# Ledger of designs, part 11: miniprotein binders against Hydroxyethylthiazole kinase (thiM)

Target 1, 273 residues: Hydroxyethylthiazole kinase (thiM), of Natranaerobius thermophilus (b2a1a8)
Amino acid sequence: MSTFNSNFKLGTYLTQVRQENPLVHAITNYVTMNDCANITLAAGASPAMCESRDEVSDFVPLAKALYINIGTINQEHKDSIYLAAEKASELEIPIVLDPVGAVAIKSRLDLVKDLLTNYNVSCIKGNNAEIKCLAGRKGHGKGMDSLDLGEDIQMVNSELSEKYNTMVLATGKTDLITKGNITVKVSNGTPLLGRITGSGCMLGILISAFIGASDNDWEAGIAATVSMGVVGEMAEESISSSTDLGSFRVKIFDHMAALTSKELQERGNVSEL
Short names: E, the ipSAE of ESMFold2; O, the ipSAE of OpenDDE; V2, 0.75 times the mean of E and O plus 0.25 times the DockQ between their complexes.

## First folded at step 5 (miniprotein)

Design b9x (from b9 with A39L K42R V43I K49R E54K; at its last look DockQ between E and O 0.03; V2 from the best seeds 0.00; counts 0 for: pae E 13.9 > 1.5, pTM E .771 < .8, placed apart)
Fold by OpenDDE base, look of step 5:
Structure b9x (fold): chain B 273 residues (1-273), chain A 83 residues (1-83)
Amino acid sequence: as target 1 above (273 residues)
Amino acid sequence: SPELEEILLELFELLMEIWELRRELKGDNPELKEKLRELRKRILELLKRLLEAKEGDPSVEELKKEIDQLKKELDELKQEVES
């Protein structure tokens, strides 16, 4: 089903990822690290999980993007994040930030705010609750399943985007991507993505890969978001039962690897709000 | 380059193996942790060199040899961790 996405060159950005094969430096949690690596490889990028405090500063210069997920935080990890963010900002390497757990844990919220304030964060990706929390709203976050749009998430995205001069992706049943006062809606994906571990983390590292391979963070981020959604749809189409979550997970990698620029362009459903 | 891509993938696989081994380490084993850190540093150095290399460069063959050596050392460490 070809959705008329005449305004977004989604397929071009996937082509760029595969041509450039960007190295994506990821500081992420141990739960999703392997899947993040696999999805990065499947997309045609190169993952590197370097979180060592002693090594991170030397590794940052090799990467085209830095993905930071704060899902596992200890003091060493925090130090590594700061060192990596400092070096990335110095070298103008784009940073994609995933504020996992910021809703529930004040120290994580403070860390995210510090990163957004002091470093070159190109994109923040979180669920509606995380985004609202970062914008100073009270929210109770379930994971990617925060169905309660409550307050106009577009407004919240814009406030957050303008405050920190960053692109904001609020994930949900539909994804809203905002830069300043411009918001696009991505209507790709499946509820099954919320039933596997790390779908949000995989999206975060994909955004990093796409941004790292391009000079247009806005369109690259949109293309990455669409790609994850499209692959999710394809994977759902490929399983025999809605309970085949293990198979669904495997099919995400298969379909990401097989995804063509044409398919991405044709299946992408993006609208400006 | 298909050759460079293959080597790149191999290096990433080694990094993942190191991560897995690190995860499997129970308790405080500073010696094994240090060995893993050393291997990781060496792999990252090879990755850096690979990113600067061109297809057909004699340096690529040297990289392959070094990778083979790292694989051997990693296998040895894996045996130590699993024992």
Scores: ipSAE 0.000, ipTM 0.216, lowest interface PAE 12.2, mean pLDDT 86
Fold by ESMFold2, look of step 5:
Structure b9x (fold): chain B 273 residues (1-273), chain A 83 residues (1-83)
Amino acid sequence: as target 1 above (273 residues)
Amino acid sequence: SPELEEILLELFELLMEIWELRRELKGDNPELKEKLRELRKRILELLKRLLEAKEGDPSVEELKKEIDQLKKELDELKQEVES
């Protein structure tokens, strides 16, 4: 495996988002809608939180990417997801999935598998447990099943990536992003991201914005993941105490808006596994 | 807060309008594309300031005035796109 070299042009993808101003159509959980809208705008993209059954099919053609987060799903929401995914697939608009709750809730797991099976999903983003669950691998109390960020997660990611022809992001202390048999590790971020609501959803919609602005989904997805981690680090550096969570949240948006291509390139901590 | 949320919604609507104009713009008009991009940058700066603002802050009144100016400029650009 090689250390990710500085010649990988992470910063180009941020520049593209700001030049393209991609519209991201988001069907997301209601708890984080405002934060997801704010981070999208801060990055230079445009969010559209259209979830109405009557509107989604007409709205998707305007979008450069469709972000689907299943955290607050009811039947109306589920219908909207299918209508939007169908239209996005017809128009080859990239779809990013966030399988919130699929570990604990079988109907959500079934929905995610159904979407992955029936549509060309560009990226699925979940924590290690969600990704393992999708692959049929669960730690059902069989001893030390730790969330190792090595070969085990890498193999699970590759299996899902090959099965569904999709990029797989497994989030954790480090983030593992896989396309086919190639896995990249992103080590950017801070534990404080787990102390505020919505950071996972913000990452999902950022990935959507970056992919929607680019012809290279793989590198765009990596750049988005690095960007979220880097602004989290910058936000942490901007506060006086780890208990300043309100200020931390505000600083995430400030730093995303101010982030330069050079800063992204220089601060990115990426290596190929 | 309700006041800051109203401002946020207005800024989202302006960004959507700019996006629609950019998508509809005829290909050989780089001057209009530059004007739209600059207007978007100003809206993003206002969003940054909104995230720092609190109710009763004098900067909220300034934000409202700048939004009104942006609306006027956007209306002028809409006329150029339609011409």
Scores: ipSAE 0.000, ipTM 0.166, lowest interface PAE 13.9, mean pLDDT 81
ESMFold2 (binder alone), alone request of step 5: mean pLDDT 80; pTM 0.767
ESMFold2 (binder alone), look of step 5: mean pLDDT 80; pTM 0.766

Design b9z (from b9x with K71L K78A)
Amino acid sequence: SPELEEILLELFELLMEIWELRRELKGDNPELKEKLRELRKRILELLKRLLEAKEGDPSVEELKKEIDQLLKELDELAQEVES
ESMFold2 (binder alone), alone request of step 5: mean pLDDT 78; pTM 0.734

Design q1
Amino acid sequence: SELKKALKEIEKAIKELLKALEEAKKGDPELEEILLAVFELLMAIWELRRALKGDNPELKEALRELRKAILELLKALLEAKKGDPELKEILEAVEELKKAIEKLEEALKS
ESMFold2 (binder alone), alone request of step 5: mean pLDDT 61; pTM 0.486

Design q2
Amino acid sequence: SELKEKLEKIEELIKEAIKLAEEAAKTGDPELEEILLLAFELLMAAWELRRLLKGDNPELKEALRELRKAILELLKALLEAAKKGDPKLVEIAKLIVEALKEIAEALKKLLES
ESMFold2 (binder alone), alone request of step 5: mean pLDDT 65; pTM 0.545

Design s10 (from x4 with K6A K13L K20A)
Amino acid sequence: SELEKALDEAEQLIDELESALEEAKKGDPELEEILLEVFELLMEIWELRRELKGDNPELKEKLRELRKRILELLKRLLEAKSE
ESMFold2 (binder alone), alone request of step 5: mean pLDDT 65; pTM 0.522

Design s11 (from x4 with A10L A24L V38I A80L)
Amino acid sequence: SELEKKLDELEQKIDELESKLEELKKGDPELEEILLEIFELLMEIWELRRELKGDNPELKEKLRELRKRILELLKRLLELKSE
ESMFold2 (binder alone), alone request of step 5: mean pLDDT 75; pTM 0.707

Design s12 (from x4 with I14L I34L V38L)
Amino acid sequence: SELEKKLDEAEQKLDELESKLEEAKKGDPELEELLLELFELLMEIWELRRELKGDNPELKEKLRELRKRILELLKRLLEAKSE
ESMFold2 (binder alone), alone request of step 5: mean pLDDT 75; pTM 0.681

Design s16
Amino acid sequence: SELEKKLDEAEQKIDELESKLEELEKKLKGDNPELEKELEEILLEVFELLMEIWELRRELKGDNPELKEKLRELRKRILELLKRLLELKERLKS
ESMFold2 (binder alone), alone request of step 5: mean pLDDT 67; pTM 0.537

Design s18 (from s2 with A24L V38I A80L)
Amino acid sequence: SELAKKLDEALQKIDELASKLEELKKGDPELEEILLEIFELLMEIWELRRELKGDNPELKEKLRELRKRILELLKRLLELKSE
ESMFold2 (binder alone), alone request of step 5: mean pLDDT 74; pTM 0.635

Design s19
Amino acid sequence: SELEKKLDEAAQKIDELASKLEEAKKTGDPELEEILLEVFELLMEIWELRRELKGDNPELKEKLRELRKRILELLKRLLEAKSE
ESMFold2 (binder alone), alone request of step 5: mean pLDDT 74; pTM 0.663

Design s2 (from x4 with E4A E11L E18A)
Amino acid sequence: SELAKKLDEALQKIDELASKLEEAKKGDPELEEILLEVFELLMEIWELRRELKGDNPELKEKLRELRKRILELLKRLLEAKSE
ESMFold2 (binder alone), alone request of step 5: mean pLDDT 66; pTM 0.521

Design s20 (from x4 with K5E K6L D8K E9K E11K Q12E K13L D15E L17A E18K S19K K20L)
Amino acid sequence: SELEELLKKAKELIEEAKKLLEEAKKGDPELEEILLEVFELLMEIWELRRELKGDNPELKEKLRELRKRILELLKRLLEAKSE
ESMFold2 (binder alone), alone request of step 5: mean pLDDT 65; pTM 0.479

Design s22 (from x4 with E11L E18L R69A R76A)
Amino acid sequence: SELEKKLDEALQKIDELLSKLEEAKKGDPELEEILLEVFELLMEIWELRRELKGDNPELKEKLRELRKAILELLKALLEAKSE
ESMFold2 (binder alone), alone request of step 5: mean pLDDT 71; pTM 0.589

Design s23
Amino acid sequence: DPEELEKKLDEAEQKIDELESKLEEAKKGDPELEEILLEVFELLMEIWELRRELKGDNPELKEKLRELRKRILELLKRLLEAKSE
ESMFold2 (binder alone), alone request of step 5: mean pLDDT 72; pTM 0.630

Design s6 (from x4 with K53E G54N D55G N56D)
Amino acid sequence: SELEKKLDEAEQKIDELESKLEEAKKGDPELEEILLEVFELLMEIWELRRELENGDPELKEKLRELRKRILELLKRLLEAKSE
ESMFold2 (binder alone), alone request of step 5: mean pLDDT 76; pTM 0.698

Design s7
Amino acid sequence: SELEKKLDEAEQKIDELESKLEEAKKTGDPELEEILLEVFELLMEIWELRRELKGDNPELKEKLRELRKRILELLKRLLEAKSE
ESMFold2 (binder alone), alone request of step 5: mean pLDDT 75; pTM 0.683

Design s8
Amino acid sequence: SELEKKLDEAEQKIDELESKLEEAEKGVSPELEEILLEVFELLMEIWELRRELKGDNPELKEKLRELRKRILELLKRLLEAKSE
ESMFold2 (binder alone), alone request of step 5: mean pLDDT 74; pTM 0.665

Design s9
Amino acid sequence: SELEKKLDEAEQKIDELESKLEEAKENPDNPELEEILLEVFELLMEIWELRRELKGDNPELKEKLRELRKRILELLKRLLEAKSE
ESMFold2 (binder alone), alone request of step 5: mean pLDDT 77; pTM 0.712

Design y1 (from x4 with L42W; at its last look DockQ between E and O 0.66; V2 from the best seeds 0.00; counts 0 for: pae E 9.5 > 1.5, pTM E .781 < .8)
Fold by OpenDDE base, look of step 5:
Structure y1 (fold): chain B 273 residues (1-273), chain A 83 residues (1-83)
Amino acid sequence: as target 1 above (273 residues)
Amino acid sequence: SELEKKLDEAEQKIDELESKLEEAKKGDPELEEILLEVFELWMEIWELRRELKGDNPELKEKLRELRKRILELLKRLLEAKSE
């Protein structure tokens, strides 16, 4: 155990996911839905993609966590999100929110702000640009992985976390996870994760699974973030060329399925800031 | 149609899973296997929904019914697993 990770029981949370096999209710975009399901299964959790307005309220009670990704939103999808968020909040089911496209589309930003204001969101996960945008800052960000942590992400995370009483994950070359004034840095992952579709969505649903299986959202969220990073590293190690992106994608699932609590604990690189 | 056939196959699979659940005992390891199959089938049904294009009210209704059944099956299964 690196002295650096001694304070985080990362492996325990993976064990909990596999033992509990939590049902994760996901309302997500069609592009990443399959990979979100696969990564959830690989982690040892149970995915359910129920987005029907007629069913969502009945389904929410069955889940241990609700993952909301505001990808391509139509009115039905929006209605389902609100119904699910309302029911989840009523039942104190943790909500993980992915503000995809909030930087570019005002209606999505408004939706995310509304969700954060009116419902119990346990975690918001976004790239640096999305997080800055949610915090009311002007930022132009391309892609899920911002190469630059930006000088002010920790402060922005804290502001956002305090404002909405939620955990904030800002993804990038290094991930910053903040609750209130406490921020941890996760230094796991690979740039290759930014070269496949849905790595951010997969992270979001993993966070949901880990949070859903535990009573500690903070540490569970950290463990999930580390898990995705570690699996990305392992997958990169398993491919013959940096251009083998298809193989890389498959290896993410293979390594998530094979990941041991020990490996997660040993490979995890988490530091407090 | 190919879609209709897939829906019929999904229906048959739900019937099989319901039967398996009825035969399973509380705490039976088989429940985990059934659960996996339910989730696999859920994903299949979801994919079928994506394939459903145009105005086919009969197929839409069938899909709705299957979704309802699999949801109920999942509920029962989760209840059985929690006991």
Scores: ipSAE 0.022, ipTM 0.441, lowest interface PAE 4.9, mean pLDDT 87
Fold by ESMFold2, look of step 5:
Formats: C-alpha cells, sequence, structure tokens
Structure y1 (fold): chain B 273 residues (1-273), chain A 83 residues (1-83)
C-alpha cells in the first residue's frame, strides 16, 4: 500500500539529474564542502565551489542552479553571495538558500531577508527554528503558542512561501515542503542523519541539483528530499550499530551513487497534507 | 615545506588535466572522467588553504593562482561537454 499520488513520478527527477549532469554553483561553508561535493557527484551532478567576488558573476551563467549556505561568512564571501544572486536572478537560474546560523546571528538573518526580498529564490531550506525566526516568530513580544507542532510549522511555511514567492522546506523528524498553501510531508530518513555533520548542506545542494535539472521545481525539490532520506535509510541498513557513524557517512555516498529510479519510487514515503 | 610540496603536486595535476582536455575530442566519454578528476582536485586545493599558517604572501598567491586555473579548466570542460 502506498499513500502517495501515483501521478507523482519521483524516479523521473533522479533520471533527469543523471542525464543532464547539471552544474551546481555553491557558495557554502568550509566545514561541509567535501560532503556537498561528494553527494552532488554521487547523484550525477557537478559541483562548483567558486566564491571569489572577481569570478562569481562570470561563472554563474554556466550553472543550472545556485546554492547559497551562509554557515561561514566574511566580507568577500558576502560580496560574492550578492553578486551571484543578482546574476542568477537576472538569468532565471534557480537559487536555493540555507540560512544556517540566522537564529543566533542578526547579520546572517538580515542577509537572508535581503536575499529573499531582492532576488528570485526558488527554495529556502531550514530547520523549524530557522524557519520560524525568518517569519518573525521570535522576539515579537506576543510569543508563539503551540511551538514545534506540525500544524504550527505548516502555517509558518505557508506564510513565508506566500511572502517571498518561494518553496519552503522545514526539516525535522518529517520534512514539510510548502509552496503557497500546499504542503507535502516527506517521512523518509533516519535520526542518524542528525548525528553527522553536513547532512543539511548535502540536502541543500542536492535540492539545487534536482531543481537545476528540471522544469518542475516543486516536484524536483520533493524528489531530492526523498532521495536524501532514502539513502539515509539505506546507509543505516548497511551498518551493524548506530555508533558506526563514520561508516554511515561513507555509505550515504555509496547508496546515493547506486540509487536507482525504481528504488527511489518504491521507498519514497510522501503524503499531501 | 609540506604545504609547498602539496601545492607543487597540485600544480602538476592541473598541468596534466589541462593537457588531457586539449587532447580530448568533443563528445568523448573521456570528458566525464576529466570532469570528475577536476572536481576532486578542486576539493584538494580548497583543503590546502586550511594548512596555510601565518602570513606567507608567496604561498597565498600560489594558492589563489591554482584556484583560478582549476576554475578556468572547469569552464572550458563544461563548454566542451555541452557543445
Amino acid sequence: as target 1 above (273 residues)
Amino acid sequence: SELEKKLDEAEQKIDELESKLEEAKKGDPELEEILLEVFELWMEIWELRRELKGDNPELKEKLRELRKRILELLKRLLEAKSE
């Protein structure tokens, strides 16, 4: 028995990534750059980590998607982000944004809001706290009743999606992906993904690769999210103990490279809310 | 130093990949292999910046030069694959 719509062909999006081999231009944090590159290559796409402000405007036109992760930033990095985002929006190249640290750091929050306001961002991906912070739910003076409920984050997602005309992915035990007022729940994944560094960055750049290979950002974003969850599940099945985190990390890349469109379709656990 | 040796080795790998690209025919399956090698080398060069200790302008400039060369190689490779 399956709870997802049979008209939604998850496997098609993985096939498109492998056929198109899209270049993803990533401006991301230094800690997880290897993981981002490896998962992108494993999926069948090509990563490029150009962050020089002298080069980003000339490089963006070669890319099918721009991934921006603000986890580490200096002034040159910030300049590069703005230059890349402006060029990507001009050329209608999709932008995927990961607002790492925006909850704790006002300058990061301001940067994320500037990008969402001034450029065409195709998807913003964050955990519940980051998504709620962007929606102004913290420090408002009125407080937020019933925090951390699924219905609460679904409403916040919809508000952000409509405000910024963007797809919103709120990551958690289940992942909620919203465009406008339509929300899809992805139930794939394993708690082990939260126990290694780089899982969020890997998801963000994978979404970028899928969106960059497709004319349907909405379904491509969902397929990427399912793919990351499915390879996490497969990696967990490949280890003998939940403490085998090094092996788990390596198995993610192995399983992403080996994942078939049939396996993705069979293992995907998606429902519309 | 150990960093100088690693930078010299990375430069030699770039030289080899540039030569491979110049010899490759458009549409050749070899272009995909070269692409993978270029991205792996990009990551190696990026990691070498973490070993840069103190203010050594000569090594900083060599690192910037190598990053520029590998980016240009990537641009040429992607144009060759897409045409």
Scores: ipSAE 0.006, ipTM 0.311, lowest interface PAE 9.5, mean pLDDT 82
ESMFold2 (binder alone), look of step 5: mean pLDDT 73; pTM 0.646

Design y2 (from x4 with E40Y L42F; at its last look DockQ between E and O 0.01; V2 from the best seeds 0.00; counts 0 for: pae E 20.0 > 1.5, pTM E .795 < .8, off the site)
Fold by OpenDDE base, look of step 5:
Structure y2 (fold): chain B 273 residues (1-273), chain A 83 residues (1-83)
Amino acid sequence: as target 1 above (273 residues)
Amino acid sequence: SELEKKLDEAEQKIDELESKLEEAKKGDPELEEILLEVFYLFMEIWELRRELKGDNPELKEKLRELRKRILELLKRLLEAKSE
């Protein structure tokens, strides 16, 4: 264990995922659905993409966590989100929320705010622009990986976390995870994660899996974030060229499946701010 | 149609998995294997909805039935695993 990570039992949470094999209920976009499922399986969890209005309420009780990605929203999808969120909140099933597109589309922003206000969201994960937008700031966001931290994201995270009583993950070159006034920095990952589709969605569903398998959302969320980063690093190490993005994507799944608790613990780079 | 064939194959696979579950004992390691297969099939069935084009009420109903069956199977498996 590096002295640097001695306070975070990262490996334990991966072990818990694999032991518990938690069912993760995901309502997500069609673009990343398959990769979300694959990464969940690779981590040792169980994905379920049930979004039917008629079935979602009956399905929610089976899951250990609910992942909501507000990608392409139609009315049916919106209805299913609300039904699922309501049932999950009733049963105290943790909800992980991905505010995709909230920066650009007011209706999505309003939906996210409504979910955060009315339901038990354990974690919100977004890029710096999405987080800033949710916190009432004006910002332009490109993709999941914001290269520019801009203003004090820690402060913004804290404001948002306190406002909605949720853990906030702001993704970027470095990831900032905040609960209340406590913020940790995760310094794992690779820019290549921003060059494939769905890396953020995969992170979101991993957070759901880790949270679903544990009683400590804070540390589980950190461990999940580190896991995605570490696997990204390992995948980058496994490709011959930085342009081998297809191979990189495949290697993410390979390395997630092969990732040991020891490797996660040793490669994790987490610091308190 | 290709979709009809996929639905029929899915139905057959559900039948097989249900049979396997009935044969499995409580705490049987086989349950994990069955569960994995159920999850893959679940994903496949849910993806088939995107292949439904136009108004085909028969295929829609068949898909609905399969979705119901796979959910029930999943529920039973999860219950069996939790015991």
Scores: ipSAE 0.017, ipTM 0.436, lowest interface PAE 5.8, mean pLDDT 87
Fold by ESMFold2, look of step 5:
Order: sequence, then structure tokens, then C-alpha cells
Structure y2 (fold): chain B 273 residues (1-273), chain A 83 residues (1-83)
Amino acid sequence: as target 1 above (273 residues)
Amino acid sequence: SELEKKLDEAEQKIDELESKLEEAKKGDPELEEILLEVFYLFMEIWELRRELKGDNPELKEKLRELRKRILELLKRLLEAKSE
């Protein structure tokens, strides 16, 4: 059901990103760093990829949002994450957390839980397995083959959202976004997004940009998720074959840069569960 | 099919990463890069279950075997990196 989006002005959040040009401080993996920088610029925001423990405290006050992706871990990276998160919390700068690898790597799971416990995280974004693992349902050594069976991710999202006072985005064929006991479904997107690297990381930093430009993290997070989905749909419509994955990737950046508030509002497919 | 192609590519990547792990030694900086590569491949393989459509016993069996191999590889890496 799209009744939610008829009363929800998605386009205002995109307009606000472009007016504010928010600086997003990103501590992210280097595998997708260029894609994350490019999608951030295309949306109208500015990325800063400072990871140095000696510099992160100087950069955080300049940022409107802190994006943390735990894809590359060493001690200096961990130190930088904690220093940045502490400073962001002191300054009430929103934190968006992407728990890459938490399912299979206990030290990453522990880091994610520590951040959620000690800081005000505005949004945590992960796939179903990552979200369930954070909720204590299924982890490494606990029947990995059955992770997607027997549990409703909507209920898991709500449990996490209440426990950590955070917005939870579970990514999949449709995206489920939960704050408290309210869940919305975003049906925008295309399976082609799963066939290129970095689409999940690009979504995480887009959410950071939208939240950073807004005083309503709930609606901003929804608008960012819809924007990524809509751009994926538009990119798919711009190619001749589903095998044109190089063109598809390039079209994502083109369409994000060209996306209008009107197009976002008209194409958005959001419903309340 | 698209799924069959992804499984074949994943199998090749597993072979390469297993070889890299056998050559790496404890404390080697290369272990962290291998772990990152294994982690991304692990998540890719783990989520491929969602792409199964219909009843294809060969693809289901190949997926199960690849998931077992990548899980074992990840366990070996985690043990090698622990203090």
C-alpha cells in the first residue's frame, strides 16, 4: 500500500539535501569508497573519508552526519570509529551504522553492539541476516542455514529499534524500515542493484546525507531509501539488457544527479505494515 | 542461468582465497585483506539462497557445498587472526 506516501512529502527531503549540501563524514571500507563518494556527490552532499585517528575529532564537528561501515578493521580503524562516535554524540551529530560482517565475525558484532549501547545511533542498516544476528537470533555457530526461516524480520526490527532507540533498515527485495513499533515497506528498487558491488554501502551513505540535512530522521531515512530504489529503477529503464551492468552502474550516478523532487514523490512506493 | 553463473564465479573465488590462505602465515598483514575478501564473498553466497527459483537440485546442492566451503574458510581465517 502506497497510502503512506500520498501524505508523505518525500521530495522535500531531496530538496533539503541539495540546499544544505551536508558534509558526511564516512569511515567506510575502501572496496566501495569511490562509489560511495560519487553517489554522495550526485545527491548533492559532500563526502569526507577521514579515517586517521589523529584527524577524525577535527573533522566530525564539520559534518552533518557520521557514516560508519565496519568493512575494514584494524586497531587504528577501531580507534577512529570510537573517537568519531564519541565526538558525534557530544555534538548531537547523527550516526548511521552499517554492520558489514557482523554475522560471521564476533569482533565486528561486539563492536556494533558496543556502538549501539554507548552512543545515540540514528539508523542501523543491514540485510536480514545482519539484523537477526544483532537481535541474538542466529549467529556464527548457531545453525547458519536456517537464518531466514521461522522469524518475521518486521518483529526483529521492532525489537532492535526499541532496545537501542534507533531506526532499523532491513534491506532485501523490499526494504523494511522500523522505528519503535511502526514499520514501513519501501517497494522501490530492482534486482540489478544486487548484481553490482557497493549498492548497500551507497544506500548507507545516502541515508546519512538525508538525515544530516534534516530535523526528521525518520522521514529523511525513508526518503533516502526511496531515492536509491527509484534511481535503480530509472537506471534499469535506461539500459537495453540486464547484462548491461557497467552501464547500469554509470546510470545510477547519472539518475541520482538528475533526480527531481517531483520524480521522487511520483515514483515513491511506500506503505505501512 | 544468472544464479548458475554467480555460483561458478563464487567457486573460482573460493579456490583463489583458499590458495592465498595456505600461503599466508600468522600475523601476515595479507590476512586482513584476505579476511575482507572472504567476508564479502561469504555474504554474497549466504544471500544467494534468495535467488533460487523453482526446484533445481543441482543448483541447490552446489549452493549448499559453497556455503560450507566459505564458512570453513572464514573459520580458518578467524582462528588464524586470533591472539
Scores: ipSAE 0.000, ipTM 0.092, lowest interface PAE 20.0, mean pLDDT 80
ESMFold2 (binder alone), look of step 5: mean pLDDT 77; pTM 0.712

Design y3 (from x4 with E40Y M43F E72K S82E; at its last look DockQ between E and O 0.76; V2 from the best seeds 0.00; counts 0 for: pae E 9.6 > 1.5, pTM E .745 < .8)
Fold by OpenDDE base, look of step 5:
Order: sequence, then structure tokens, then C-alpha cells
Structure y3 (fold): chain B 273 residues (1-273), chain A 83 residues (1-83)
Amino acid sequence: as target 1 above (273 residues)
Amino acid sequence: SELEKKLDEAEQKIDELESKLEEAKKGDPELEEILLEVFYLLFEIWELRRELKGDNPELKEKLRELRKRILKLLKRLLEAKEE
């Protein structure tokens, strides 16, 4: 029996996004940038992909949240990340961090650890391997694929959350969201989300939008995670074949745009662990 | 070039949006429509930067100017919406 914990006002947070239309500042990779922008717009938020070193500090104050994805790192990009993170922290603008590639590349791991240590990161979102790696565990990451490495991800989430005083989202077949010793399980989504490019990045920027529109990062982050999962489920329901990945991708945007607060609330499957 | 045409189109769109903003009243629902268009255009301008290959100082400068203008427009629009 899916204990529908009726206690989460998931729909309210979607309403808030649409009412506030928060500007989300995103520094992200080139592969998913367009889809991140589109999903943000579909949710009712406003994307801005300002990554120029000369402009980023002036742009940060305009945004309600900063999304940082470290997928495409060059020196300019790194400089812009630091400038943006510094300014966002100064202004108490929430930062959502995606540690993509940290498992495989030490320089990315070091960057993420530096950001978590020195700036106000409200949420870190990664797959189980990335989260375990950040927590000092040995793991083999296959891109965005969530591999069950046999260790209790809840414990790892709590350790990481406490260490850096941040919300931790570990994505997988089920998503685990942790703040301190509190963990919730989100049981929404579809394996098809792993078959398209940028589903994790789209989730990251959605979390940013929801957090940016709310004063409750915890519940907003949960609502965002549920939203992406629900939209994935709806998109899967809308395609004729499991191989219609192109159609599935398009339907994600369609369903995000059409998603009602009621549907989000009713379809959301969240349980406290 | 195709890029030059896109930049010119972006410039024209900025001009249009600036004019719309000047005509919009405080609290006008039109502000949200303008804001949406500004965000689309902002995204497009930032993407154009990535299409810019080689050393074309004139196009780089034009792009820089457009970025400045769209950010200024965005700021004004956000201020107008908060009032």
C-alpha cells in the first residue's frame, strides 16, 4: 500500500512556480541546455543561461535560484561558476548543484567539494554513484545511470547532508531526498527517463525553479522531484511504443506545461523513510 | 551570413519588446507576455554566442551589445512586475 503521505502539499509548490515565474539562472552543459530551458518554461518559470564571466555577477541578482551543472567545464565556465556561486551566496540566492561526472573525473569532484564547502548550496542532486563518490565511497559511475552499489544510500545521503548542511537528492529507480536525518522516498518516474538525454539536468533546473519560488527548499525540492517523475509517467502513457523516445521527449514538455496542481498532488507518491 | 541575419532579427525583436514595455502599464497582463518573449529572446541570444565560430570581432561586439540590451530590458521588466 503506497502510503500516500497526504502531508506534502505538492500542488501548492507548482502553483507557486507559475505565480511567481521565478527567473532561474543556469550554468549548465551544452548538451542539455535547450531542454533545460524548455522544461523550465513549461513549468512556468523563466530560464536564463548566462555564463559569461563578465556578466554573471551582474546577472545573479536578477535570479531567484542558481542552477550549476558541471557537465561541461572549461576554465571560463569554472570561473563563471565561482563568480556566480559567490554572488548567489552573498545574496542568499539558493544554489542547486549537479555533480555530473564527479565519479569519473577528480577535477570535477574537487570542484563540487569546493562549492559545497565554501558556498550556500541548498540542494545537491546526483545519481547514487555520484552521491556515494561525494561521500568518499568508491563507486563506478555510468553517466547518469543509477547503479545499486549495495550500500544504503539513505545513510550516505544523511552523511553528505550533514557534512555540507545541504539537501541531498539521490536519483534512481526511486529517488531519495534527505535533509539531515530525515529522508523521503519519491516513487514516481519511468525507466524511459533514463533513455533520453538530460532528464537529470531537467530535474536539476526544475528543483531550482521550485526552490526559487518558495521559502521551503525541502518541500519545494520534493515537489519538483515528484513533478518530473509524474510528467515522465504521463509522457510514457502518451506514447504508443516504448521505443518512441523522440515522442516521449516531446511529451515530457507537453505534460509539464499541462500539469495541474491537482494532478501533481494526486499522482505524487512520496513516503517518509 | 546566417548568423548576421539571426543577430539582426534579435536586434529587431529587442526593439519591439522595448517599445512594448514602454507602452505597458503597471500591472498590465501584457507584462507577462513581454517577459516570456524576453526570456525566449534571451535564450536565443545566448545560444547565438555558441554559434559564433572564428574571430569575428564585429559580430562579437554586436552580440555583446544585444546581450547588454536584453539584460537591461529584463531588469526593467522585472522591476515593473514587482511594482
Scores: ipSAE 0.016, ipTM 0.312, lowest interface PAE 7.7, mean pLDDT 86
Fold by ESMFold2, look of step 5:
Structure y3 (fold): chain B 273 residues (1-273), chain A 83 residues (1-83)
Amino acid sequence: as target 1 above (273 residues)
Amino acid sequence: SELEKKLDEAEQKIDELESKLEEAKKGDPELEEILLEVFYLLFEIWELRRELKGDNPELKEKLRELRKRILKLLKRLLEAKEE
């Protein structure tokens, strides 16, 4: 698999989302649910927020993708996650997994590993700490070679991607997306995204929408990541001061709704590592 | 009362959409409009659940009924679009 070729078109994937209007079934944390719903609608997809164990099996078959965020977990939420993941795997509906809090809470880490082991997860998205924790980076012991921080996360991504047969997105100052032994760097975005709540959840559900609208999950996942970064840049350009965080948040939704395939293609900043 | 008003508005919209779907023909462009409105209603019902304080069995049952009707609409719409 090559990272990109002359025929890869970022804008094509945004067009597909808007033409397909995919339903994304989201089982997500309560903190950012409204932002996730709004960014999904702005992109041209449709969110279904159902986490009830009695109803989740009725919604999954209607979806083009399942987004699972484990940020706020109770027993019913866990039951719903397993029921949804089982159904999605049976129906070959792609699963995108966001392991919020897995670094801090062992039961969440165990849940994430269980999902990755037992189901067809198309993408796992996390920050560097979450991704390293999933890979078991707790120490190096005697005789281990030194690792550069940047090289370490690319190697970790590749190890996880091969172990679980999944695409791994490590979010940070730049975003690293890995499938197998191939890593792509997305340089789009702005530090302001880190100063509002919900940007990570919005990215996760956008990836789900793009993958759900496409037969090429690798390129669709990259296009979603670029789209979120580009919209962040456009929102930053639309405000007078970096302290205008309320306006910045509103501009995220406005720019996602208005983003054209041409703008996405022109502004995208993607490179192979 | 604000919550009850929102539930009544959602119910009226569901009634309207059910009527429109019953009148719509296969391939009718109105089906796409109905589908978008159904997705919006799913989000509104989720928000109304979050606004519930304490255990109100009457409102909880009404929410469950409305979600069931919306799911039925969604299933019928998706089948009609793909035919």
Scores: ipSAE 0.005, ipTM 0.440, lowest interface PAE 9.6, mean pLDDT 82
ESMFold2 (binder alone), look of step 5: mean pLDDT 76; pTM 0.688

